# Designs tried in a protein design chat: VHH binders against o26223. Part 233

Target 1, 191 residues: o26223
Amino acid sequence: MKLLWTSQHIKVTVHIDGKVSKMDVLEAIKTRRSIRKYQDREVPEELIDKILDAAMCGPSAVDERPWHFIVVRNREMLEKIPEVHPYGAMVKDAPVAIIVCCDSSLEKIPGFWVQDCSIASQNILLAAHSLGLGAVWTGVYPLEDRVEGIRRLFSIPEHVIPFSVIPLGYPAENPGTRDLFDPDRIHLEKW

## First folded at step 14 (VHH; framework vhh_7nfr_2)

Design P130
Fold by ESMFold2-Fast, scan of step 14:
Structure P130 (fold): chain B 191 residues (1-191), chain A 124 residues (1-124)
Amino acid sequence: as target 1 above (191 residues)
Amino acid sequence: QVQLQESGGGLVQPGGSLRLSCAASGFKFSRYWMSWVRQAPGEGREWVSSISWSHGWTYYADSVKGRFTIARDNVKNTLYLLMDSLKSDDTAVYYCAKHIYSSKPKTQDEFDYWGQGTQVTVSS
């Protein structure tokens, strides 16, 4: 494949196999783990598009869907995230991160945007896992310093609230799955 | 502050070999993907090869695959291009380029810094 740059564009051909690994919903939920070590391998744009499509399919209070997303691939920007997010050290090692934001102008009822953005964040984690990627939810809201740090770093306007930063990439660790089923937390017909 | 300086170019006969080096300074070299890009006389820039920052992944243009090897030394902050079985159509100015993203480049705009280039001439 010969890549020539004419008019500032090179043609890159991505070969996508029609065969995809399948994981049923319960398997995806039960085997997803927080991944904090990533290969420096490229994450294709097609996978990010699928993940964001899944994020936007979450339920939201009164169908307000207040989420906006910033896709960060810029290495210098990823390197700066740990400066404003103490528990986000792994973000600088990821090839890409998604910042989940709430546009407060889209909020129809006070407070439910937190649940809406939580749902979107979880869908990102599950979709990433189902596509062979690893990701981790790093909390931003409601920690004032992190909210303002991320806002300044990415020029986020005042009516938009950064909610989470989710680095993702091909996993460079395999923590295995957890057996978390606890019947003592299930109450039949009464507390 | 960021500087990329190529060296190792020159005149070589067809079938010969050259090793290009790119000395990097002013940034954390070990944290960035790097590329080699070439420009033949009267032609546009052609992407040649990329390497990830831990040198775990390498990518090559079809025109050079099997003949060129990209490598890096993160302790010395140096990028290399090892060129074997050189052909006359490899004649070009070779540039070292720093990636903005951890990905194979799709456009020239995905590099934020370039070296000045080193001339490679393959002639009999």
Scores: ipSAE 0.540, ipTM 0.818, lowest interface PAE 2.3, mean pLDDT 89

Design P131
Fold by ESMFold2-Fast, scan of step 14:
Structure P131 (fold): chain B 191 residues (1-191), chain A 124 residues (1-124)
Amino acid sequence: as target 1 above (191 residues)
Amino acid sequence: QVQLQESGGGLVQPGGSLRLSCAASGFKFSRYWMSWVRQAPGEGREWVSSISYRGGWTYYADSVKGRFTIARDNVKNTLYLLMDSLKSDDTAVYYCAKHIYSYKPKTQDEFDYWGQGTQVTVSS
């Protein structure tokens, strides 16, 4: 088997329309948008490996790193996700989805795995964007029916908790830029 | 409306056995980890045991390991604690607790609902 893992210390290089470009961190954060429409185009395994490398580089409480990932490319499996996730309709049209999971046996501090898996999920979204892909975070935990539905579909054991389902692909929509800066949410020195 | 109702407590001699039950209603019981927590006279709450959604994962406090068995019946929405080789130190009110999180609790903040409790007294 061939794995295309990259070091977290390697600067991200984005290939867009055959040209190499570098996206700085602030640009990636400010221009990332939720993408729910995808081109009928395969995502290379190399890009998935780069995204998962980035996901695992997030900070975690007492370095517990409880995350596990399921990469779903099988069309029949992708088509079943909306049956157990009512807001996951777009997943069936994506070329690939990543399921972010927590292995509870790796957890050292109660409850902090939620923050850990949130960080991993956000890193997936940012890394995908930096590589010219689009993605969206669809919530699974803490909705017990979604957790058990996803667990059943992917044979996830009892000690592992599915946290999010993130479909991704080359974008077939461009929602444009948003300015979300709100100075009323910033308090100087005190509330 | 979530309800948890414990039963099966009572007076038993040291070395004896008891079976506690917890009848659950008002939520999807089969979707949640469940626990037993006890409180001895004049002491704080002590976690005793936890069980996963389908019973594939069980955890026990060191003080009860090898003597107690936690079990569940998802068809009957009932949680059980089978207590064997009871000691005077096991005397406490035993509470059935519903998890917020799906792993074994380490703090009291990991439960969102508790039952009324059932008294277990181990004495000669």
Scores: ipSAE 0.000, ipTM 0.101, lowest interface PAE 19.6, mean pLDDT 83

Design P132
Fold by ESMFold2-Fast, scan of step 14:
Structure P132 (fold): chain B 191 residues (1-191), chain A 124 residues (1-124)
Amino acid sequence: as target 1 above (191 residues)
Amino acid sequence: QVQLQESGGGLVQPGGSLRLSCAASGFKFSRYWMSWVRQAPGEGREWVSSISYRGGWTYYADSVKGRFTIARDNVKNTLYLLMDSLKSDDTAVYYCAKHIYSQKPKTQDEFDYWGQGTQVTVSS
């Protein structure tokens, strides 16, 4: 079993064959990587439910919470996603994918649903990572061809906008950590 | 709104079998984890078993593992507990409980809409 790297002062939260450990928030943020290779292993319904619970806990403009989620486990459907999403080739090899959608009828402030769905998508990635899974955000909105392709494939009504497709599974790759801190992007008191 | 109706309890001798049923209404049964919880006379509630909303995952307390089987029928909105090799320690009122997702409750507050319960008595 390949687990997340742990530091001596941090608890890591991972669910493995009934065993649980914990990871702090900063460790989760800093060690999460896009995972595009998955083990041939089922992801429990319980873990997907926990991930979606975390997704719905994100902040939302005027608390509009416009997100809806489609959970796709059917292999035939997963295999069709790359046909409408050119950079989603890895989705067909994942045991499950989550499609993050916006129900525009729930929108209270025009345009903020993009931020709301981005927050939900990131929470899915972090929650998956904390549970020992790997995931990657593949973009759908604002690319009109991808939006319409995904809509047609999953019978999504016109007032609902597919935002992202996130395949997930137990990771079959272990990319190293990254040092992304750039102090030149921080301005004190003024530009 | 939400209703859970247990049935199938009764008096049985040690080593016997019973099948409990729970008829659910007032909510989308197929979207929720369901659990069986029991309460023996004079004792607190004890989690027995849980089943995921599609039935793909089942979990059991160590005291019943290998003897009990939890199952569900999402077409009939019914939860089942198949109890084999019953022991006197299994004597309790059995409740079915709605839970959004969890293998076992950490607190009694993790479940809502408990049914009326069905009495199981295991004695000679």
Scores: ipSAE 0.000, ipTM 0.164, lowest interface PAE 14.3, mean pLDDT 83

Design P133
Fold by ESMFold2-Fast, scan of step 14:
Structure P133 (fold): chain B 191 residues (1-191), chain A 124 residues (1-124)
Amino acid sequence: as target 1 above (191 residues)
Amino acid sequence: QVQLQESGGGLVQPGGSLRLSCAASGFKFSRYWMSWVRQAPGEGREWVSSISYRGTWTYYADSVKGRFTIARDNVKNTLYLLMDSLKSDDTAVYYCAKHIYSSKPKTQDEFDYWGQGTQVTVSS
């Protein structure tokens, strides 16, 4: 008898430190934290591909999916980001950063690209966390000076809007989890 | 529309070699992981090998490791499977499959498109 294809043909994925680690969706959401300190260790190309695959799976208004991504690994370019983004100092210490952009030529309904790019940004953070990486969302839009600074630095065309800069790496810090559940913010049936 | 077309199958003696090809069209081939999956007579589908979209990462089923090599040409939009030291147990229809996720597959449900298959028969 030949075995049918099931998970039996595929080994269990080994995560951080060679240990078997599993994170379901709720655990990933509840334990993800902003990470601003990174190990001096390269992030493999295939992990970035998995993260960007997840980013593009987000819901989008009228399925416009206006997002584009710039992957920055060049040290000289990463070191220039703090010059145009005052709260992006940690980016120069990251092995890689992803710039989430909106191509306005793909926009089908005005204004919803902000929500679309927010969803893509959050999916990057969750996917990175699920793969044993750390990341942080640094805001670009709607701060006009940051938008134009990032556009100029990365030769982004006029019709494309940089939305966020997300540095990624293997975490060099381990912040504790937060207990954020607040029942006073839940209204039954009416306000 | 997505199209995957396999070729290169045939009859070969045990210990022989074959090269399978899969011509892809209708999607941005260079942006997707691809796999080879086979189905032996009277059996279900068995995963054989996967390749990342740039070709940097390759994965093989234990039954074919060291004998088969997966490769891709992103300029020609073509996936390959180079099969050496073929055994009678390798007799199957071989399918080219497009990944939904950029990762080593865990189940057959992680592919959204399949080719029509090419028959490989290993016998004396």
Scores: ipSAE 0.000, ipTM 0.185, lowest interface PAE 14.4, mean pLDDT 85

Design P134
Fold by ESMFold2-Fast, scan of step 14:
Structure P134 (fold): chain B 191 residues (1-191), chain A 124 residues (1-124)
Amino acid sequence: as target 1 above (191 residues)
Amino acid sequence: QVQLQESGGGLVQPGGSLRLSCAASGFKFSRYWMSWVRQAPGEGREWVSSITYRGGWTYYADSVKGRFTIARDNVKNTLYLLMDSLKSDDTAVYYCAKHIYSSKPKTQDEFDYWGQGTQVTVSS
């Protein structure tokens, strides 16, 4: 049997390494770590769609939801990100990156888009982790050189502000979990 | 100048084996996924196999799975296809192709460079 390119050139089944994520929300929050080393394995589009769906479910000031996302899978473009982002060296080794952007034309209350895009970025990290992927938030805004570098590289219009670049993939490192609970930072009733 | 040069094709009997090679130059070979794509007489191009940039993962069309092995040598900038248990249906021109994206290809437009091809003929 011969398969033509348009008939069965790619398997339709999406496998997340044969594992179904069983993390509850607290487990996902507590065990998420910044991952900067990735397997050169494909991240299926269906997983990216689930991650972006989760990103858009975050709360936003006055429900303005100003976020837009650029999904970057092009190897040449991923290789160019470290040229405009000095702490983004790991991006070139990732199979995919998401650029979180604010469309200022969607902003209803001045300045809260930073918090909105922060929430979307964190949801990307948590959703990726829950799906067996690793990711790291690399900061763009408010560093002017990075904002303008990313804008030029991806032809982002002037009314849109790149906020973060999040490379992601199947993790090739397994950092241990951190116990960060500090009761001295909790004050009852008064400072 | 990006160049992909295939070799190793030829005439073999059914059940035989061949090893195809693709010499790559003009780009950072180790940073790109690579594929083998074939075109049988009178048919369109058919994706055969892909290998990730570190060789940690490989993907195969159902028609060749278990019989073909894709491999790469990033020091030599060379892609390989080890073909075992060859069948008459494997007769085709085999092309080396450079990926644009780190993903299994959905169309032939997801490759930016192709080799000239090497002919494999499986017959008695």
Scores: ipSAE 0.314, ipTM 0.719, lowest interface PAE 4.0, mean pLDDT 88

Design P135
Fold by ESMFold2-Fast, scan of step 14:
Structure P135 (fold): chain B 191 residues (1-191), chain A 124 residues (1-124)
Amino acid sequence: as target 1 above (191 residues)
Amino acid sequence: QVQLQESGGGLVQPGGSLRLSCAASGFKFSRYWMSWVRQAPGEGREWVSTISYRGGWTYYADSVKGRFTIARDNVKNTLYLLMDSLKSDDTAVYYCAKHIYSSKPKTQDEFDYWGQGTQVTVSS
């Protein structure tokens, strides 16, 4: 044997697994903010797995569940995303990004995959926030130049549609929460 | 064209100190996690230490913890390993390695570029 590689963590490393979210669902929804500045800290694989589990738990039209996810940790690939997504500059600053995709071969009812992938994207944002991470939804679909750019960059098959790119990491900014409740948008019994 | 060039190795007595440097060029050094990896005579490669791209996060192998300090200078595009209380078991060729991922490496295959190495010999 020639392999002496060790992957043991040092004892003085900050305990990521020791951070337990204490937010209830309503607090998570109301306090989630788009985060575009990230610490240069590793996001553990276990947290990504929890986020993707939550993403797949969303409701889906006729239970078609057409979502697939690409987890991008490769620095050179993250740095290339802004070249095909002009408003995705913050992606290159993140330690990881998730690309939410629709496999059109799994679609059972035409057009509802957009809602399905939107639900998955929002669940990623909420799950990340509940686990002490920050994330932001950067739009890909329905902008054809971005769809084709991301497809080519990540070798995505023709029958799969990239929907969103969500960079995430430990937050390096703390934006305040927003009070967005507007009763004028609620109509009782009729318009 | 990525280049990593180590320097600062040499012969040192047990208990002594050395400072290794790695000059990086051909990529945006400040955007990448970096590691030091060593290889002792007749042995496989052993991960020594990792530093995040801003230097806010560091990891050390148990065998060097408390004795070695990894550091970086993103203005000079240089990675450092400050080695204190050196032991004969620290004798190895020390390599600078560029990360593919912003994470503590699980395998040697998570580095895409390596320097040529610098020899450290700890002997009386």
Scores: ipSAE 0.325, ipTM 0.744, lowest interface PAE 3.8, mean pLDDT 89

Design P136
Fold by ESMFold2-Fast, scan of step 14:
Structure P136 (fold): chain B 191 residues (1-191), chain A 124 residues (1-124)
Amino acid sequence: as target 1 above (191 residues)
Amino acid sequence: QVQLQESGGGLVQPGGSLRLSCAASGFKFSRYWMSWVRQAPGEGREWVSSISYRGGWTHYADSVKGRFTIARDNVKNTLYLLMDSLKSDDTAVYYCAKHIYSSKPKTQDEFDYWGQGTQVTVSS
């Protein structure tokens, strides 16, 4: 089929692959769930770029923004992740994974990169959810065996620390939402 | 400030090949899907092909699938269309177009910038 645009034809309906999310922020936070089962369906580059843009918008200590991201779509590489990450079995079934890394040369204040990369990781999860995708945070740092395994697999230099591996895809499961509000954890004025 | 400039068109015989180029400037080329759109004499604009930011996804019109290849060079900010097995029906002005959104376009209003076009004539 060819797409024709002429003054003699009425406007054609447009389909958008990267439809803008209608989910508000609180809804996104409250309904996001870890998703470990994915459809056999590619995630468009546009959606990955939107997710990474959101990841880079997080706050960081002294605005150091030490994060770097590796986007993995190669099936053979995804299949190798479970070999070095015992709880990453679902990664091999995902169409794409994002590895969140810290470039220690960008660090301005020692140790806060962990918080920076945690914020970036959470933003990836929320952005993915808001765009109709599912994702899960699998921990790498501070487990030295996982850090070195991931470093070796992806040729990550010594000054860069892999922090998390986040597989993403269109969800093939629908876990219910959780009611996690616990007023006993809220103290007014004093402990 | 945004500019798209096509080149590489010309006269070619049926079965021949051409390589079109589109030089982009004034925007972050690597952040946008790009397309080729053609217009044959006396006809409307026909979408030909689209390519994603990094070239990982490509889409083709059924009329050109298997004969044309869309490519990009994000270092040189250049979009390409490699055209093989050209037919008389491929005769058209070919336009480089920048997407507003990353979706596969269905109408001309999905593009915010167009080049001036380059003429391809397939005749013997």
Scores: ipSAE 0.000, ipTM 0.155, lowest interface PAE 12.8, mean pLDDT 84

Design P137
Fold by ESMFold2-Fast, scan of step 14:
Structure P137 (fold): chain B 191 residues (1-191), chain A 124 residues (1-124)
Amino acid sequence: as target 1 above (191 residues)
Amino acid sequence: QVQLQESGGGLVQPGGSLRLSCAASGFKFSRYWMSWVRQAPGEGREWVSSISYRGGWTYYADSVKGRFTIARDNVKNTLYLLMDSLKSDDTAVYYCAKHVYSSKPKTQDEFDYWGQGTQVTVSS
């Protein structure tokens, strides 16, 4: 059999085995690291769908769920992100990035969308890690120049606020584990 | 100004071999996936092979797997297709194509630039 492209598009699907994650939640949280170097390997659409499903499962203030997501795979668009985001240089090397946005028309409680979009962003990082991918949260909001730069670049309407840009890929680096437990930050019963 | 220029096509007998080259200019070649796509007389375009931007990942159509090898030289900005054990069914115009996405293509719309093509004819 051969794949023929006619006037009717023949969709070539990438099938991923229905793998059960072997990493428990605590392990995923403790071993997730920011990954800024990626293999030049494709991230299958099915993995992005799983990551976005996880992103939308986060709690949100008064269940407002104001998040929208832009999936960027276009190489020229990925290469333009560092021009409007000074700390987004690694995005050029990623096969895909997710832009987490807030649709202000869905906001029920003023200001809590920041927490909602933070939760969605963290779920993206954890889900990516659990699926064998690496990702990093690059901040957009509340830095006005970055918000407007990303808005212009991706034709985002004024009522929608870009919150974070998260490049993703198969890791090309393996940063060591961090032991971040600090008992001095835990107070029993009172300060 | 993006340019893709294929070469290396020609007439070859069944069982023979050819090496196609695609010289790329006008873009950062090392940052893009590249593909070979062919079109046989009276047929639609058929995807042949793709290579990731560092060459770490390659994909092949079932019809050519084991016989063709895709390669790239990022210093020379050149894409290659090494064709072995050629069959009459491999007769086609072969196009070099620049990817829009870092992924195996689903449709021909996922390429933004194409070369002019080079004719490969397998006949005795």
Scores: ipSAE 0.353, ipTM 0.741, lowest interface PAE 3.5, mean pLDDT 88

Design P138
Fold by ESMFold2-Fast, scan of step 14:
Structure P138 (fold): chain B 191 residues (1-191), chain A 124 residues (1-124)
Amino acid sequence: as target 1 above (191 residues)
Amino acid sequence: QVQLQESGGGLVQPGGSLRLSCAASGFKFDRYWMSWVRQAPGEGREWVSSISYRGGWTYYADSVKGRFTIARDNVKNTLYLLMDSLKSDDTAVYYCAKHIYSSKPKTQDEFDYWGQGTQVTVSS
């Protein structure tokens, strides 16, 4: 039988290709790298759903959980992000990006939404890495011009603050891991 | 002013081959996934094949796997469909379509521009 498109929405078969790497948490943390080069390969919606589930599992100050997420797959919209974000040039080469936002109406303790959205952003990076994807955190807040540029581009309401833009895709680079452990930054009992 | 213009259709015998072309202009062709979609007489639109913006990934409908090959030339801004072992059921108007998303399409609404189409008739 043929799969025919009508005015109704008909789902075509989606291929979920690739092994999910089962790495432990420490391995995931230590081997995650910022990835700025992506294959022109599709990222399945199921993987984005898993990443966003992980993002929402982060600890939040007084359990305010002020985060909202915009999933951007529209190619023209991805192409426009570098126009309002000078260090976001790689976003246009990604098949998808997640914009992490704070809904200020959900804020219970002033200022802690920044930590909350940072936690959500990091969870996105770790979850993406654990699923075989690459991602990079590009900063929006607290740079006023970037905040307003992203707000206008994605029709974000005034009570919502765009925090970060995280492009995602299957990695087209392997920068290798870093050994960053520095015992001189650890103080026992006192400074 | 996006333009997509198909060519290469015609009448061919069963088991024959055709090469369709789609000339694209008015947009950054090398930054978009592209598809071929067909419509047979009296039927709805059927997705045939998609290609990623660099050509690294291709997808095919089960009805054409192993017989059709999608390709692109980003220097010439041209999309191709190489059709082998044509069957009477391949008779349709073939449309070139520009993707909104870098993904295999779930619906026909995931294309923002379509060409005018080129007729392929497979008949003895």
Scores: ipSAE 0.560, ipTM 0.827, lowest interface PAE 2.1, mean pLDDT 89

Design P139
Fold by ESMFold2-Fast, scan of step 14:
Structure P139 (fold): chain B 191 residues (1-191), chain A 124 residues (1-124)
Amino acid sequence: as target 1 above (191 residues)
Amino acid sequence: QVQLQESGGGLVQPGGSLRLSCAASGFKFSRYWMSWVRQAPGEGREWVSSISFRGGWTYYADSVKGRFTIARDNVKNTLYLLMDSLKSDDTAVYYCAKHIYSSKPKTQDEFDYWGQGTQVTVSS
């Protein structure tokens, strides 16, 4: 992979022949890792828009699609997230974070919004990875103190439930690959 | 309690050099992108340069590329602008500005604090 410096010290990611490398779906799934260290480089709005488009393409129970998203770029707001989320220390180092929320007024089947928002969260992680970004899912729901802390911090209405906080940025670490395939967890025809 | 204090301006001949400094206090300087913005007599504000909070990324206006260098010292909480090959059209009040976002600014509304400015005059 080659990085090209242009005037203004802008980096452009290119293949050796000037093309951006593509990642197929299986490669994206297998190589995605939780990234907690970010370059202090900006993340363009266009990439966030693509990630959110992908997030909304997930399947949902009876097609209820209850998700809403808060995009946080304000530095002071990002710095306050670790105060209400003990495992969210890395959020203050990210240039942007996405808060995945459920609008309970859109819920058609009780409880399935958790699965819907989990799917949206995973799609954010995969889409970010496919675009050359790194991200990590930090859990909010079902931890009551985190839910209420995030709600107050971002003025989230009572009928909306914050589900996850996902910081994003260009990765400043490479944790490598994991061999997670376990054939003992696959049962043919029956248990 | 956020304060940004510029210094290092003055009168210089065309082709000369100046080093501007901005002393920051009252916030975690190392966590914020910083910019230099200038305002020439009778003109609006013009963005000059930005630097990311660790200094890994720098951006420059086309008018100053190759002549100016932005730098920061996160131990001293100080932002710098090293100005070389100064031209008469570089004459302006130079302001240090604190970013709201970790990105190259699109408008002046993306800064939440500004210094008082330091005057740079380039004349023969």
Scores: ipSAE 0.507, ipTM 0.812, lowest interface PAE 2.6, mean pLDDT 89

